# Ledger of designs, part 19: VHH binders against BTB/POZ and TAZ domain-containing protein 3 (BT3)

Target 1, 364 residues: BTB/POZ and TAZ domain-containing protein 3 (BT3), of Arabidopsis thaliana (Mouse-ear cress) (q9syl0)
Amino acid sequence: MSSSTKNIPKPPPLPCITYQRFQSSTRKPSSLMRLVPKEALETWDKLFKEGSGADTYVETDNKSHFPAHSSVLAAASPVIATLLNQSRDKNGNTYLKIHGVPCEAVYMFIRFLYSSCYEEEEMKKFVLHLLVLSHCYSVPSLKRLCVEILDQGWINKENVIDVLQLARNCDVTRICFVCLSMVIKDFKSVSSTEGWKVMKRSNPLLEQELIEAVIESDSRKQERRRKLEEREVYLQLYEAMEALVHICREGCGTIGPRDKALKGSHTVCKFPACKGLEGALRHFLGCKSRASCSHCKRMWQLLQLHSCICDDSNSCKVSLCWNFKEKMKKLSKKEQSKWRLLVENIIRARNSLGPFSSRSSGLI
Key: E = the ipSAE of ESMFold2; O = the ipSAE of OpenDDE; V2 = 0.75 times the mean of E and O plus 0.25 times the DockQ between their complexes.

## First folded at step 6 (VHH; framework vhh_7xy4_2)

Design A3 (from f11e with S30D Y100S I106L; at its last look DockQ between E and O 0.21; V2 from the best seeds 0.00; counts 0 for: pae O 9.9 > 2, placed apart)
Fold by ESMFold2, look of step 6:
Structure A3 (fold): chain B 364 residues (1-364), chain A 120 residues (1-120)
Amino acid sequence: as target 1 above (364 residues)
Amino acid sequence: QLQLVESGGGLVQPGGSLRLSCAASGFTFDDYAMAWVRQPHGKGLEYIATISWSGGSTYYKDSVKGRFTISRDNAKNTLYLQMNSLKPEDTAMYYCAKSSRGLPYLFDYKGQGTQVTVSS
């Protein structure tokens, strides 16, 4: 019932264009998937469904033909462009023959070429057929969609080997990596599947490659874990050396120099290793057989380590520091190298923490 | 000589069951995905079920899902289709098909077929 002023139509409201993530994508938001107005996609989808002005057709196994527009198909796929130029039926019309796949997959494939429109559940059902079609006809955008669908939990222990072999045949490196990661993560389960047994017979080179990858991954994990455990030990030794210096200079808890007031075990200390070191140091001070006592061995080692890094032999308050420095001078070069390497590793472990690292480590 | 031989078809009443078999020879069976395809009289081919090399992935057309089960026995080079709760609409010639070696899930060869007729 509204009337035009001066016969000038009222402009339409601005489109409600929203940027939406691809609903089945696992990618980060920085990869925007839809920047085209919805109306434009609907226009192309309508053209596909209605076929107005079609100049060619797509033939499927079920005797149905999809009317199609050669310019749209050729623009979407250079492979299709070549095939259309080389085809003629008995009446002289061009056509595109897609046989050997379900008609539903062909329908979804052609529709995607027009508008990128699809129904999610149907796409999941035919994802492998569509991956093959996208590869055969060189349609990278559809291939990427199939990859996203496969990456969102479609692949499992029972089908991972089948999917891996398909991904290699279709040159889909991302899915190959996903499948390889699953094989490495749960090799025992995957290697007992029927897919593995079939691959072992049909593609023994792939089996060899996978087994070698699993073995290498296990070796790397073990070496990394061993290195982390060693680093933790080095950090605990460093913390123990700091605590030793603190106790010898200032006292802490129930132990320290005679000229320092001690606060007992109820006080909080900023040196994490003090609590654990207190017991070991108390045993060391009271032991009558320190030189041969296995319980004192850790304290002897800690004193030796301190003496190797201490720069202040004139004013050092750590007991026996000078004695251990002199002992170090009398060791063989091989023994001196062992201590130098240990000290280097301890210092390296502390220095590798960086300014943003923090540690609530336990006791030595 | 590559060959796919279907068997197990016949006449059955609505609600009944049949099991189709497809014996494969002349190629390494477990290197290929397989499918069952049917053709009602006077109509085109309809892919109703597919199965991967190992059987780890299957697809079913909605009209048969829950009623039909595709399976394979790679040791016997045989593809199977168990058909339950059969309807008159399932009447067709049933073929097994093998995939292309280079592109699994693109089916490029079918057998001679076996007739399934569902009538009262």
Scores: ipSAE 0.348, ipTM 0.765, lowest interface PAE 3.7, mean pLDDT 81
Fold by OpenDDE, look of step 6:
Structure A3 (fold): chain B 364 residues (1-364), chain A 120 residues (1-120)
Amino acid sequence: as target 1 above (364 residues)
Amino acid sequence: QLQLVESGGGLVQPGGSLRLSCAASGFTFDDYAMAWVRQPHGKGLEYIATISWSGGSTYYKDSVKGRFTISRDNAKNTLYLQMNSLKPEDTAMYYCAKSSRGLPYLFDYKGQGTQVTVSS
């Protein structure tokens, strides 16, 4: 009974939504308004303000009413079109009820549907309300405007949590990221705000999410720092080894090669680590307690490390290079592996430095 | 059930003072910013003052700034509005409002209101 393994075709790869970096062409919102004659905008604004020929009304909280034109509202928003149709009474009259937001915001909203006209200060004041309205009634142009305003420094430590929640509810991912970044950047201050307190009570899951995000961010930062520090250490080791070779082969400062007279060449040493290493070598040579001396231990390790990297130990002028290489052959596999890994890391660090990167580093 | 009950409204002469009170129930009062809003006859609803949950921050409409003082007693679940130097333009129905957020000019619930009339 040959179990025909039906080759279930692999589901097609999820379309890589190439988030084309919408280069936010800094098109000043003012540029889109430039395409419509001012007179036209004024006409529509006048129509709204005067309410001439209005066949419907917008009701706000406390039974405030704005006259409106059903055709204009319906054209501006498919959601409003539907609502108006649903509101139609036996006489054919329609109405739009917008509750739960300040009357001023509703007024601005309706005005915007006519002419896209607004007062900048009012927009800043009611930007969150307008964002909600634009979202609920599917007015993308207003929504974009609100997002732009929010992105232009409107968000602060006191309101960031509220803005975040609203942005999430309105599916404004850009603002969500901005807010999250702010929270991560200054968690201490944000967590002490009234917004945080209220959020903690009303939405503990969000609190947890934010805390986790902060922790993760910090962890990443720490890890990055650790890696950088580690890299630096590897580079320093590399430099030290180079200096060691230089000193042993050519001589530097007060230390010359065993077989050559130190030619007093006043030539500027090319190896920044030579000065420190020279001192370390002198210490190593003169130290009476090498076995217990931390400096000597470090030098010993450096010499051993050199031997691991040296390809020509038989002709190497570095003292004990051959000896260390032979000793390494006798080490456990585990120890050999450790040294190998260290060498690899050093080489990797070196290779990460472009050909022109000269670092001046001190001796480890 | 969430309730906001305003009191303290009445008739006052120009230049006079009133103190409005709002008794809150049915929610954790000290978790929310509170606001006073007003509606003049034939006009829309407007925010006039907001206070943070702790009372540490207050916001005022420019027209009432320096004349009105919003305060709260969280132990009593009560919001206050001290109105001084009242003007005829201040005539309106005044409502206590629960803020939906810690931001000014956002509310999700308001009371029945108390009428303030400033007239000579």
Scores: ipSAE 0.009, ipTM 0.234, lowest interface PAE 9.9, mean pLDDT 81
ESMFold2 (binder alone), look of step 6: mean pLDDT 86; pTM 0.874

Design A4 (from f11e with S30D Y100S R101Y; at its last look DockQ between E and O 0.02; V2 from the best seeds 0.00; counts 0 for: pae E 20.4 > 2, grease 25.4 > 24.2, SAP .781 > .668, placed apart)
Fold by OpenDDE, look of step 6:
Structure A4 (fold): chain B 364 residues (1-364), chain A 120 residues (1-120)
Amino acid sequence: as target 1 above (364 residues)
Amino acid sequence: QLQLVESGGGLVQPGGSLRLSCAASGFTFDDYAMAWVRQPHGKGLEYIATISWSGGSTYYKDSVKGRFTISRDNAKNTLYLQMNSLKPEDTAMYYCAKSSYGLPYIFDYKGQGTQVTVSS
């Protein structure tokens, strides 16, 4: 019984929404208004305000209502068009009910549908409500405006949680990221806000998500730091080895090569680690307790490391280079591997420094 | 308790000017649009002008447009109506009213009023 593995067709690749970085041309929202004559905007604004010829009405909370034009509303929003049609009574009368938001926000919203006119301070005050309205009633132009306002420093520690929740509900990814970034940046302050407390009670899943995001961010940051520190250590080791070679081959400061008189060359040493290493070498040479001395141990390690990197140990002027190389051959595979890895890391770190990066590293 | 106290009314000759003031208390003044309404003797209340909470938006009845100016000082919780070029037809009791967020002709509270009489 040959089980015909039905080739379940691979689901079509998710459309790569190439988020074309819409270069937000900093076009000041004022630029789109420039294309419409002021008189036209005023006419539409007047029509809205006066309600002349209105054939419908908008009802808001607290039994507030104002006249409107069904044709204008329907043209501005397909959702409103549908709602108006559904509201039609036996007499042909229609109405639009918008509840759950402040009357002023509704007023602003409807006004915007007529003329796109608004007052900046009012928009800032009711931007969240308007965002919701624009989303629910499918008014993309208003939604964009709201998003722009929110992105221009409207969000703070006190309101970030509320804004985040609203942005999520309204599918505004940009604002979600902004809010998340704010939470991550200053979790301590944000978590102490009333907004957080309320959210914790109402949406514990969101709290968990945010906490996880913070933890992850911190972990990443720590890991980056660790890597940078590690890299720095490898670079320092490299510099130290270079200095070691320099001192042993050419001499530097008070330490000369075994075979050559220290020519007092007043030439500025190009190896930043030489000064520190010279001191370390002096200590090493004079130390009576080399076996227990941490400084001497470090010097031994450096010498050993040099031997691992040195390609010409037979002719190398670094002390004990050949000896260490021979010793390394006798080490366990595990130990050899460790040294190999260290060398690789050092070389990697070195190579990461572009040809021009002369780091003056002070030996700590 | 919400209070609106109008002042500045009086007798004025045609072509004259008056400035009405309204002191608001008992509510957050800057959260609400405010309006002026008037009631001529023997007639109903009529809307005159509205100003948004911020003062950024104003609306006027056509009959008073260009003559009357509504303004507010939120720091002082005070509403104003500058009335210029007054006409006999402007004779009425003038009321300060708490409007429903700038909606024309909608108000939920009005003061005691101040009488404006325009007569030769």
Scores: ipSAE 0.017, ipTM 0.373, lowest interface PAE 6.5, mean pLDDT 82
Fold by ESMFold2, look of step 6:
Structure A4 (fold): chain B 364 residues (1-364), chain A 120 residues (1-120)
Amino acid sequence: as target 1 above (364 residues)
Amino acid sequence: QLQLVESGGGLVQPGGSLRLSCAASGFTFDDYAMAWVRQPHGKGLEYIATISWSGGSTYYKDSVKGRFTISRDNAKNTLYLQMNSLKPEDTAMYYCAKSSYGLPYIFDYKGQGTQVTVSS
């Protein structure tokens, strides 16, 4: 009845797993997540800020110096490792000079090498400088962070050309694509900006490249529109062929075989082309010279098209189906290929609708 | 067409001199700050000298100060780097760079560069 009690030491909590893109005062690690301990991140950040035991320094344009630890910098960037091996100042100390960017950006860059810590608003303010630094010193994690910031609404029509040029120089394909897409989607607005006008004068190769991309995009849109219009024609032909078979077998509306009861002009039919086909078929049946009549030509073409698809010529109720199949055999190989290609295109168009697709109606 | 074409590199013995040129075309040269950037083999880029759009302000990396002189001739659209007292550690591919319009403290660079090799 009574249970034995063991005092087994509890294991320590698991380390935190943190993939931090931004630092927020409202965030806390979950007790169920595998996280890098926050004490580890804070320790490295403190080491950076206090500089205890520094053996090198980072110098900016305005003579600002940051004490630094060569082993930390070298571990974070192979480029920096090489540069530190070959640098010596007047006193024999190693150093890293970073010029051409604001000292705030240099501070943020070096801090990131230690601990990946950053303030969100300052990171956004200097994102372009940090992108360049991350590229020049081969720090992919910072580069990815900069790319994410740029992709979150930082880029607008006024700066898109400047960002595009920078992204190309830093080999950032995703941002290049985002910028190019913005140029293509709103070319009139972008091409009227100051950034575009400056680029036109300073980088005419890029201007030509962008104009060609816009033209290619417009050509592709036009080709897609043309293909959609062709597909619609093929679907109308398919629907007409189905309606023809329906009329010839069962009758529909006011037209059909003499041995079938007809439903009348007010009847709704599940074959949408029947109503439109009725007039053409009535003309065809009553035409005095249907073999040479231009108005009957559509019916002759539809009958020919049906005969190319129909597999059952001896049982087929469509008038003249067998005759058109025999006529098809007498055509040249070139003409036979034309009809077979048309049939293939019609079947492809029908098959592309899928089981749930329907042609939408605009009726309300 | 925007072009920056570097020339004047070559093989030189320690203590020797070279003069690099960068012919610029396809942009308004005197609207931009310019820089010389070098890349030792298998290493990152190193900005060694910069010059303002007018030529009135220059900045040098400490390791080249007194030995290298950056200059520009805006009438000829040409950037120069006079390199004296060359050392083996100056061996690198040298590129000229143009500042970005709208981002004047960001330099981009173009062209193939010119190789400078300092060895016995």
Scores: ipSAE 0.000, ipTM 0.099, lowest interface PAE 20.4, mean pLDDT 76
ESMFold2 (binder alone), look of step 6: mean pLDDT 87; pTM 0.884

Design A5 (from f11e with S30D Y100G G102Y; at its last look DockQ between E and O 0.07; V2 from the best seeds 0.00; counts 0 for: pae E 16.2 > 2, grease 25.8 > 24.2, SAP .759 > .668, placed apart)
Fold by OpenDDE, look of step 6:
Structure A5 (fold): chain B 364 residues (1-364), chain A 120 residues (1-120)
Amino acid sequence: as target 1 above (364 residues)
Amino acid sequence: QLQLVESGGGLVQPGGSLRLSCAASGFTFDDYAMAWVRQPHGKGLEYIATISWSGGSTYYKDSVKGRFTISRDNAKNTLYLQMNSLKPEDTAMYYCAKSGRYLPYIFDYKGQGTQVTVSS
């Protein structure tokens, strides 16, 4: 009996949240300029509230009933139109049964179908239920309103998991992203909520998806950080090399070329790394343990690096430039490649700053 | 235990005003719509005014519309009915009712009531 492993198609991967910075145009919730006269809205609201001429009824949980107008409901929702037609009894009577949501939400929902009238506080309270109703009965205007409310700070750590699940079920991508973003931003807090615990039990796949999303996000963040740090290092190296050249060619501070008198020119050095490099050079010159000294090692590396970048090693005033260049020729191809790569990375990093970017760099 | 305690009833002349209050306890007051119902002597209960849980929505029977105002203070768990321009026809026992969450506002619990008598 060959157990046909029904290939349950893997749910499509969560769309890569290309966080296009939706510039939240603070569009003031466009006060939907009620193009409809207030009197008209009141008339429809009155019709709903009074139930005058009602030919159908809405049934909610616990057998609560209120009168309604089949024509109005059918006009407002094609789904409801179908349901009403299906409910027609031998006498021609129709009814609409809406179960599984609070009766208040149903009332609000039906009222909305008449006049689009609602109370803001009630809408906020029942926004999730109304979202479901708007989705199930195909009322796009209400659905949009619900989405707007949810997007205006209604979602918090305690309800985010519930909202996420509901948004997924109601095909509200925007709210899904908002919720996911919240989960990623504060996973520790969200994962400690009752909503998470319940979700974990009821929908372990969703938990897995969310965890994966968090891991991925963190990984990306870490990678970005790493790249930035690397870039910074390359820039510092570049600045250090410039400072090195400056010091060796023109002199800076207390260190200068052997052939030039250090003109005490109180001119502010244009090279931010000179101060640090001067110290490093002094150390290097005075260090008795150069072979084991980490600072000296770094200086050697910097000198070597300079030699790799220097095009005029024969005329270069940087100490040992020519020597290092000759030494580099004797290195293995692998080692040469490493230095080449380093130089490329440094140049790339420098070019990324643009022509006018001046940074203060510390010595590595 | 759920309790609704009405107060503010009395004898008033036609054209007079009364303010009824209902103190609610034993349930989450702001979760429920509330109503005022009245029962004239020898008649059935009639719904006269309802208010949503938030107080944002109100409904009035036509006979009291413009004269009566239902309001609530959720912080005080209190329901109010301001009755102006009272008529002899308004003479009844007035009850505060918990209308629950079912619509139309069907009250599932009412208080002991307060008598309102409008007479010259």
Scores: ipSAE 0.007, ipTM 0.270, lowest interface PAE 10.9, mean pLDDT 82
Fold by ESMFold2, look of step 6:
Structure A5 (fold): chain B 364 residues (1-364), chain A 120 residues (1-120)
Amino acid sequence: as target 1 above (364 residues)
Amino acid sequence: QLQLVESGGGLVQPGGSLRLSCAASGFTFDDYAMAWVRQPHGKGLEYIATISWSGGSTYYKDSVKGRFTISRDNAKNTLYLQMNSLKPEDTAMYYCAKSGRYLPYIFDYKGQGTQVTVSS
């Protein structure tokens, strides 16, 4: 660019990798346009096109210029008002220089300031340039229109990186979020585009930020899955402990206390873990090497867990409950803490069930 | 077919006057801004006067301001340049130029021109 030209101020970079949608109290231009008669908009559009009574001009990069009305420009943009007040050409006329964008975009921008009129196809063609102009000259109504156009399918894998960089510079957090989401969803396709390659050369810090965001997103998804799997294990342990108590007090299937009549496998049980536990308990009762048997290990763990939760002092029907309570007292403080933490996790998982969960609903 | 046909050039003495005309056809004349452009022998093109589509706004290069007057008659599809107080440095081929529809101050077509020569 020429050193003799006024530059559009560069917008500040966005301060955060994660972006949030916000809501402005300013009404959209389309809402205001629905309250304005068509003839009024056409009158201002005609004034712009004809330039009658112009007292200033707009100059573009190509040394082309066109007439304009300082009162209209200043009313539409406080930034333009300041620039016009500070400018004079050799004849004493005020002027506005707009550089760094195509002349077509400048024309459309100034026309919008007069009448909010635009052709839809041309607006889509120059939407990024108009976003920059609306930000730099503080024209919120045009900025909102550009954002709405970008939200409606304009952004694709080929242009998403260019749009992201521009949205960061223009402080458009909604569009930054949309772009980042697209990068995360299809990183392989986006990272192979020409836009990515250009950004890699010109802005390697942004490349690093995007790669880190993709990796962090994948890690968070895997951590959520891992925690759900842990919760399922804890709930199965709780169900097994409930079944153990049921079998020891009442009997179920082919196993139970000696003083209870057993119904065999021909009846259904309301405790879903009973059938699986029946085999493990039968093996445990008959195993000669219980202390070292891997099949008996689960039963020992269940009995220890039951003893940690059981509040029955003298009438507990679960075998060996008292023995495990006494054994718990003899463990080191570290070992006792491990068991208490496990019990807390199991109870926490049970308590997190809603009344309509398939595992806890009374209507199922 | 789009055409711009310039006429009215010729030989004139310093201090004299000429009136150039440009007949336009093949497009809706009053939808477009128009300009006069000149090219002195062996030099580049020089935009000297422009006029808006209605005729309500005009611009002149400083070297011709006060001596030349651009005008248009949209009923006749004709652009004019009244040239007074002509100087030897005004000697050039003069062209009529038409703007684009969405680029009313960017000119994208010119005619074949008419020669203006100022000498004694």
Scores: ipSAE 0.000, ipTM 0.201, lowest interface PAE 16.2, mean pLDDT 78
ESMFold2 (binder alone), look of step 6: mean pLDDT 86; pTM 0.869

